# VH-VL binders against DNA-3-methyladenine glycosylase 1 (mag1): the designs that were tried, part 1

Scores and structures below are computed, not measured.

Target 1, 206 residues: DNA-3-methyladenine glycosylase 1 (mag1), of Schizosaccharomyces pombe (q92383)
Amino acid sequence: TKAEIHLSGLDENWKRLVKLVGNYRPNRSMEKKEPYEELIRAVASQQLHSKAANAIFNRFKSISNNGQFPTPEEIRDMDFEIMRACGFSARKIDSLKSIAEATISGLIPTKEEAERLSNEELIERLTQIKGIGRWTVEMLLIFSLNRDDVMPADDLSIRNGYRYLHRLPKIPTKMYVLKHSEICAPFRTAAAWYLWKTSKLADYTK
Unless a header shows other numbers, all headers, positions and changes below count from the first letter of the chain; Kabat numbers aren't used for antibody chains.
ipSAE, averaged over its two directions, is called F for ESMFold2-Fast, E for ESMFold2 and O for OpenDDE. V2 adds 0.75 times the mean of E and O to 0.25 times the DockQ between the complexes of E and O.
[cut] stands for letters that were removed.
Atom coordinates printed by the task and the answers are left out, and those that the model quotes come from them; centres of patches stay.

## First folded at step 4 (VH-VL)

Design A20
Fold by ESMFold2, look of step 5:
Structure A20 (fold): chain C 206 residues (1-206), chain A 127 residues (1-127), chain B 111 residues (1-111)
Amino acid sequence: as target 1 above (206 residues)
Amino acid sequence: QVQLVQSGAEVKKPGASVKVSCKASGYTFTSYDINWVRQATGQGLEWMGWMNPNTGETGYAQKFQGRVTMTRNTSISTAYMELSSLRSEDTAVYYCARGSEYDFWSGYYDYYGMDVWGQGTTVTVSS
Amino acid sequence: QSVLTQPPSVSAAPGQKVTISCSGSSSNIGNNYVSWYQQLPGTAPKLLIYDNNKRPSGIPDRFSGSKSGTSATLGITGLQTGDEADYYCGTWDSSLEAGYVFGGGTKLTVL
């Protein structure tokens, strides 16, 4: 792809990383889903082990008897104990209710509307929602909206990716990631994916 | 050298609280969850909960809801577990253990178990 | 008592093979990766097996793991007296009150 060619041409470190990891193969499971669905997936994953987060999200997807993801209206009206039984904390349940209300009111756009908004517009608008931070909106941009140039610079997996890539003695700061990822534009989403994949390499803990 | 070093033994009376510390070294403290596990004499392992050192979020086993608080201080790479309203049944060795790194990117289950354990902290609750 | 069921004890002579079973349900072993832990007398637990059948660095290949359906098995070949320990299976349980669960433990005696 254009991203693989760009990244592998940047320097010897990126060339080696792209070769070790292989082809860029992002998670496409949320690509055709509405923004509120991805925001709920991201909330389910906040501060949780990935296996626990996936289990919670899968139980939530399965609440409806018709096999469809719950609508914003269904979530707004959903009993606290039903959401608790999926495994959501009380704080996360509040966030889900806020996402539902914001979707009904139009603050959270439909996917069609969101495709016309810039990354910056979406971040500014959606971080006003209680329980929704910049990282959560960056997940929406990457996984639902397929934005090509998003670098979640404060993400710990991404920062550790640069530790590996540049053979640093300590995990670098968010600012280090922002500065050094500038050369990855306009494919910073693919760069982030490769940086995350470093955690799967045999020599990651060196 | 990756290690977790815990605070020393504690003797407490029923109704008191105990706070056990767990200092991490040799790895990036905020990259991995910390679990707390206890073991009464002659008994099995009992999971108490996990804590994400990056965000401070926790998940507690139902048995300990309302009595346990897990926290951290990232500037000194140290996790804490506080257990309140102690009873004689809480007499046990308390371990901290490093869990798997969070992996949102793949959307797959990815769990390596608890690969690094502290030496344990004996807490004795006696009237 | 335990969500994951293990035999309370097993024994065998030096050089022999043993297996330790761990029985659960679809909400734990069935849908989640299984780990095994060794606890030598007076020491902290140690990870032996992760992701059902993988060994951490430093664990000899005479320790093995497998999973079938809702059951997991730890295998130990070439038994040594130093293998006398308690062995625990562990996994995530995705049921209503999601959390990590351990088996009740199996005491291995090398006679």
Scores: ipSAE 0.013, ipTM 0.485, lowest interface PAE 8.1, mean pLDDT 85
Fold by OpenDDE, look of step 7:
Structure A20 (fold): chain C 206 residues (1-206), chain A 127 residues (1-127), chain B 111 residues (1-111)
Amino acid sequence: as target 1 above (206 residues)
Amino acid sequence: QVQLVQSGAEVKKPGASVKVSCKASGYTFTSYDINWVRQATGQGLEWMGWMNPNTGETGYAQKFQGRVTMTRNTSISTAYMELSSLRSEDTAVYYCARGSEYDFWSGYYDYYGMDVWGQGTTVTVSS
Amino acid sequence: QSVLTQPPSVSAAPGQKVTISCSGSSSNIGNNYVSWYQQLPGTAPKLLIYDNNKRPSGIPDRFSGSKSGTSATLGITGLQTGDEADYYCGTWDSSLEAGYVFGGGTKLTVL
């Protein structure tokens, strides 16, 4: 891929990392989802095994009017006990309701609207929602909006990735990551993917 | 070798606080949640809460909310559990245990149970 | 008093098979993966089974787990004296804001 070629060409460290990890496989869904759905999935999936989460979502979809992921309006109006029966915790139900309301109000944009907004604009806009931090928005940018140039620099796994990449004695700061990842543009998402994968390498330490 | 090493035994007075440390080694500290579980003498296991070393996010059992604080120092791969307003019934062995692995790119947790346990820290609360 | 219910004790002779039950509800065992822990006397718990029926590395195949509905079962075949321990089931509970719950524990005595 273009991303692999770019990253491999940056320096010997990146070349080595790309070679060790292998082909870029971002694990992107074929179907683009609405931002609200991605946010809900992010919140709902917390502390759940992937299979358990999927089971919950399947149940969640089954109670929708069309068997698809419930609309914001459906979620807003959905009975608490029904949501509980799907397997959501009370805390998560509250979060889901909040996300639904924010979507209905237009605070959370549609996919179409989101595609017209920059990464920074979306981060600024969505982090106004209680419980949604920059990291969550970055995940949305990566997985929902398929943005190619996102570096979650605050993520400790990413920072540890750079520790590995540059053979640093200590975990680098966010600023270090931001500075050194500039050359990864416009494929910083791919860079982040490789950085996260460092922890799976045989020679990874700490 | 993957292991969790906890701090030594503590003796505290009622009303005091105790802070137990749990140092991780042999694996990526930020990739796995840390759970805290205690066990009173002759009693069963009691889950206290979880902490995500990557984000610092925590979830506490309702019983301990407002009284327990779970933190971490990622630079030394160490998790901490602080319990305040100690009571006699808090006398127990406290364990840290490695929990679920978070998959950054799937957004899900791979739950392999609590597969690594510390050796335990005895906390005695007595007047 | 535990959210998950286990028999307080089970016993069998060496070489025999024993089963330990764990009963819960839809919000815990019903919706989440069950783990089993072995605790030898004076030691920290050890993960025995995860994801209902999977064995960690180093756990012999004479240990097995199963789940049906809101109940889980630990099976031990070819019982050995070294299996004498306390066994706990555990899982996440969706009703407890992502809280983990343990069974009350079962003391296994090898006769």
Scores: ipSAE 0.033, ipTM 0.646, lowest interface PAE 3.4, mean pLDDT 90

## First folded at step 8 (VH-VL)

Design C01
Fold by ESMFold2, look of step 10:
Structure C01 (fold): chain C 206 residues (1-206), chain A 124 residues (1-124), chain B 111 residues (1-111)
Amino acid sequence: as target 1 above (206 residues)
Amino acid sequence: QVQLVQSGAEVKKPGASVKVSCKASGYTFTSYDINWVRQATGQGLEWMGWMNPNSGETGYAQKFQGRVTMTRNTSISTAYMELSSLRSEDTAVYYCARGEYDFWSGTDYGMDVWGQGTTVTVSS
Amino acid sequence: QSVLTQPPSVSAAPGQKVTISCSGSSSNIGNDYVSWYQQLPGTAPKLLIYDNNKRPSGIPDRFSGSKSGTSATLGITGLQTGDEADYYCGTWDDSLSAGWVFGGGTKLTVL
């Protein structure tokens, strides 16, 4: 792909990382889903690397008796105990309710509307929602809207990815990631994906 | 290279508790969940729970809820499982195993590295 | 009881192939990914298959996995005496008492 070729051509560190990880194969399960669904998945998944988080989301997806993801109206009116039974914390339930209300009001756009908005417009608009930070919106951009040039620079796994990639003695700052990922444009989403994979590599340390 | 090394065999009386350690090496301890799985002699595998070494969050199998505590010390890359109110049916080999679901790739890696096991014998 | 059903034993001659089934439900195999484990006598389990059909590094391609609906299958071809072991399927069950569940194990004998 163009992203793999671009990244492999940046320097020897990126060439090695792309070779070790292999083909760029992002999770596309949310690609056709409405923004509120991905925001809910991102909230459920804020606990990284947990099968419990995936099980929570799967149980939530299965609540509707017609087999479809709950609508914003259904979520707004959903019994607190039903959401607790899926495994959501009270704080996450509050976030889900906020996402539902914001979707009904139109603050969270439909997928079609969102496709016409820039990354920056979406970040500015959606981070105003309580419980929704920049990282959560970046997940929407990457997984639902399939934006190719998103770098979640404050993400701990991304920062550790650069520590590995550049053999740094300490985890670098958000600013280090922002600066050094500029050359990855316009494929910063693929770069992020590769950086997320570094913790699985046999020689990953500290 | 990547390795989980567990503490030695334990003999306990009914009603006591046991704490098994699991020291990780060759990988970043906080990047993977630690599962605890036990196996009585001649029996199958029984999952006890998971622990996220980064956050300390845990999830326990319902059967062990109230009797099991899973903790860690990240400075020495070591996970712990403590089982209290021991009974003879708790006699088993206890394993730690790492594994996780990767949110970004959607890949479920299974339990890919296992400790050597710790035999816990509960007898009067 | 959160269990996956496996046959208690299977056997075949060296060089032949065998399959081991694992039957579950919509709350586990139907909803989540299957992994397979080999346990040689007196040793810890070893991962053979993850993510339904993927092999970790060092596992020969004689081992394969598949999943259909609420059932999974481990395939072993070119059987060798060293393949004699207990084999377990495992997956996440997301019913009310969520957690990992394993099959009861299948003893493979290479005659």
Scores: ipSAE 0.057, ipTM 0.618, lowest interface PAE 6.0, mean pLDDT 87
Fold by OpenDDE, look of step 8:
Structure C01 (fold): chain C 206 residues (1-206), chain A 124 residues (1-124), chain B 111 residues (1-111)
Amino acid sequence: as target 1 above (206 residues)
Amino acid sequence: QVQLVQSGAEVKKPGASVKVSCKASGYTFTSYDINWVRQATGQGLEWMGWMNPNSGETGYAQKFQGRVTMTRNTSISTAYMELSSLRSEDTAVYYCARGEYDFWSGTDYGMDVWGQGTTVTVSS
Amino acid sequence: QSVLTQPPSVSAAPGQKVTISCSGSSSNIGNDYVSWYQQLPGTAPKLLIYDNNKRPSGIPDRFSGSKSGTSATLGITGLQTGDEADYYCGTWDDSLSAGWVFGGGTKLTVL
């Protein structure tokens, strides 16, 4: 792919990493999901094991009697007890309510609108919502909106990826990642993918 | 080169406890879950629980709640499963198995690496 | 006994095709991805299929998986004598006791 060629051509470190990991295989969603749905998924996943998060999310999705994901209005008006029964904490329920309100008000755009907004615009817009940080939006950009040029520099796995890539004695800072990943543009998402894979490599040491 | 190596066979009396170890190599220990599955002679697979080596978080099958404890030592890439109040019915081969679920992609990779198994015999 | 139901045994001649069924419910197969495991006599289980229909590296394309509703199926074409083993389906069950569940296992005999 173009991304692989670009990254492999950057320097010997990237060339080696691309070779070790292999072909770029991005995980992209084929389903049309609204941004507020993905944000709810993100909130559900916070501070939980993936299976547990998925279970909670699936229970939440099944609340609707029409087989559709709950609408923002339904979420806004949903009983606290029902949400708790799904497994959400009080904190997360508050975030879900905020997401619902933000969607109703138009702060959270529709999928169609989101596709017309830049990464930075979406980050600025969505981080105003309670419980939604930059990292969460970046995950949305990568896995839901299929943006090709996103580097989650504040991600610990990404930072550790650079520790591996550059053979650093200590984990680098966010700023280090931002600086050194500039050359990965316009394929920073692919770069991030490879960096996430570093922890799977046999010679990786923590 | 990715492998899980378990501790040796154990013989215990009823009421005792057994602690089985599972040492990981060839990959980053903290990046995958560790599952424990047992199999009695001539019987099927029975899932006991999972452990996240990174956080230490665990989930146990209801059948083993209160009797099983899953832990890890990240410094030596080793997972442990301790089963207490042993009964004759606990006689089985116990396996550790690596697992991963990617929440964002929704991909379940199953249990792709298994230990060689540890035979635990409970007899009076 | 087992949450997932498999036929206890299947058999076929070399070169033939066999299928192994795995039936569950809405809380497990209906809601999650299915994996299949091969266990040769006296050995640990081996992952054969994951994510309903994907093969790990090293697994030949003779092995296939599918899922529909609350049921899953393992297919084996070009049956070989070395395929004689026990096969287990597994998935995550989202009930009060959330966790992995397995089928009872199917013994495949190559005639």
Scores: ipSAE 0.039, ipTM 0.681, lowest interface PAE 3.4, mean pLDDT 91

## First folded at step 11 (VH-VL)

Design G04
Fold by OpenDDE, look of step 13:
Structure G04 (fold): chain C 206 residues (1-206), chain A 123 residues (1-123), chain B 111 residues (1-111)
Amino acid sequence: as target 1 above (206 residues)
Amino acid sequence: QVQLVQSGAEVKKPGASVKVSCKASGYTFTSYDINWVRQATGQGLEWMGWMNPNSGETGYAQKFQGRVTMTRNTSISTAYMELSSLRSEDTAVYYCARGEYDFWSGDYGMDVWGQGTTVTVSS
Amino acid sequence: QSVLTQPPSVSAAPGQKVTISCSGSSSNIGNDYVSWYQQLPGTAPKLLIYDNNKRPSGIPDRFSGSKSGTSATLGITGLQTGDEADYYCGTWDDSYSAGWVFGGGTKLTVL
């Protein structure tokens, strides 16, 4: 892919990493999901094993009256106890409620509108919502909107990825990641993917 | 060499508990899940659950909810599976298996297996 | 009963090709990657195929995997006597009680 070629051509470290990990496999969803759904997924995934998060998310989806993902209105009106029974923490429930309200008010755009907004615009807009940080929006950009040039620099796995990549004695800062990942543009999402994979490599050490 | 080495055979009475260990080597223990799978004689593979050695998080098959506990000791790269209230039907070979989850793709798979531990439950 | 459905047995002569099917649903094979495991008699399962069609190191190219919709297929060409084993498909199920699921297993006999 163009991303692989670009990254492999940056320097010997990237070339090695791309070779070790193999082909870039982006998580491209063909399903048209609304931004609020992806934000909820992202929130659900915070501080949890992804499969555990998925289990919670699936239970949550099953609560819907029509078999579809709960609407913002349904989420707004959903009982706290029901959401708790799905496995959500109180904090996450508050976030879900906030996401629902923000969607109803139009602060969270529709999929169609989101596609017309830049990464920076979406980050600025959505981080106004309580419980929604930059990382969460970046997850939306990557997994829902399929943006190719996103670097979640605050992500610990990404930072550790650069520790590995540059053979650093300590985990680098967010700023380090941002600075050194500029050359990965316009394929920073792919770069992030490879950085994430570093923890699975045989010579990876914490 | 990546490998999982399990503890030896167990013989238990009905109602007792059994705890099987699985020692990992050749890779970063906390970077992969540990799955537990059992197989009764002449039967198929039955998945029991997963454990994340980094966080200690677990997910159990519904069939074993309330009876199974999966834990780990990261200092010795060892995972444990404890099954309580044993029944004759729990007689099986129990396997640990390394599991990988890809956050970016949602993909999951098991790639390395222990040699198995025979657990016999009989009165 | 296994969530994934496999034929109980298949057989073929040495050198021939066999296929083993694995059928599931939208909540498992339809959404996740399929793995195949080989279990020789008296041994632990061995990963044969992962990510629908990828072979781990050491697995010969006469083993292949494919997935379409809610079904997966294991192909074995150039059948050898040493291929006589049980074969299991597996994948993640994203149902309400999410977890890994196996097929019922297929016994391959080399005639």
Scores: ipSAE 0.373, ipTM 0.785, lowest interface PAE 1.5, mean pLDDT 92
Fold by ESMFold2, look of step 13:
Structure G04 (fold): chain C 206 residues (1-206), chain A 123 residues (1-123), chain B 111 residues (1-111)
Amino acid sequence: as target 1 above (206 residues)
Amino acid sequence: QVQLVQSGAEVKKPGASVKVSCKASGYTFTSYDINWVRQATGQGLEWMGWMNPNSGETGYAQKFQGRVTMTRNTSISTAYMELSSLRSEDTAVYYCARGEYDFWSGDYGMDVWGQGTTVTVSS
Amino acid sequence: QSVLTQPPSVSAAPGQKVTISCSGSSSNIGNDYVSWYQQLPGTAPKLLIYDNNKRPSGIPDRFSGSKSGTSATLGITGLQTGDEADYYCGTWDDSYSAGWVFGGGTKLTVL
């Protein structure tokens, strides 16, 4: 791919990481899903390890007996204790309710509508929703909308990725990530994926 | 060099239990799910469940809920599957398989498999 | 009955092409990515295809995968006697009893 070639050509650290990890293969399960579904998946992931977040999201999407993801109206009307049983905190449950209301009102666009909006327009518009921060919108950009140049610099797994890549003694700041990822443009989404992938390597230690 | 090495064959009586081990090497054990899949002679693959070695969380196939327990010991990078109340139809080869099931990568499928452990249940 | 349906067997001569189908539903193949596994006689399964159509390192491009709607297909060209194996499709099923599901398997014979 263009992204793999670009990243491999940056320096010896990136060349070694791309070779060690292999092909870029991001989670594509949300590519055909509506934005509110990805926003809920991202809320489940806020400040949690990826495995814990996936467990919460999978329990939530399995609430229905008919195999359909809950509709915004169903989420609006859903009992607090049902959502708590999935593993959502009270704050995250408030966020899910806000996402449902915002979807019903049209503030959260359909996927078709979102495809016509820039990254910055989506970030500005959607971060106005209670419980939806920049990181949450960045997940929507990456996983549902397939935007190629998104760097979630405050993500702990991404910051740990630079610790590994540059052999740092401690997890670097988001500003370090922003600065050092400039060379990864216009493929910062792929760069973020490789940085996260360091968590799977045998010599990875937090 | 990613590898899963399983414990040896077992012969059991109906009503007994069996515990199969699966030792991982060459990767961060806690970062990938371990799946258990069985296969009776001449038959297809049957998924039994997954276990997250980081948290210890499990998800069992409905058919095995109440009879299967999947655990791990992270200090020795080893996963375990225990099947209780054995019956003759549990005679099969039992595999452990590494899978990635998470936010960034989704499912790879099961990219590394153990060699299999034959469990024979007879009286 | 397996949740995913595969033909029980296929055969062809060396050098020929075969396809193996895998039929599912909206709760599995329709919503999730398909992987394919090769099981050579007396061995553990081996990942052959992931993400519907991607090959792991070391799998030659004469193996291919595709997906349309709720069906997936494995294609094998340039058949070799070493391709004799059982082939399984697999995917995640999102329904109430969420979990991995496999097809019943397809025995490929090269004659």
Scores: ipSAE 0.396, ipTM 0.670, lowest interface PAE 2.0, mean pLDDT 88

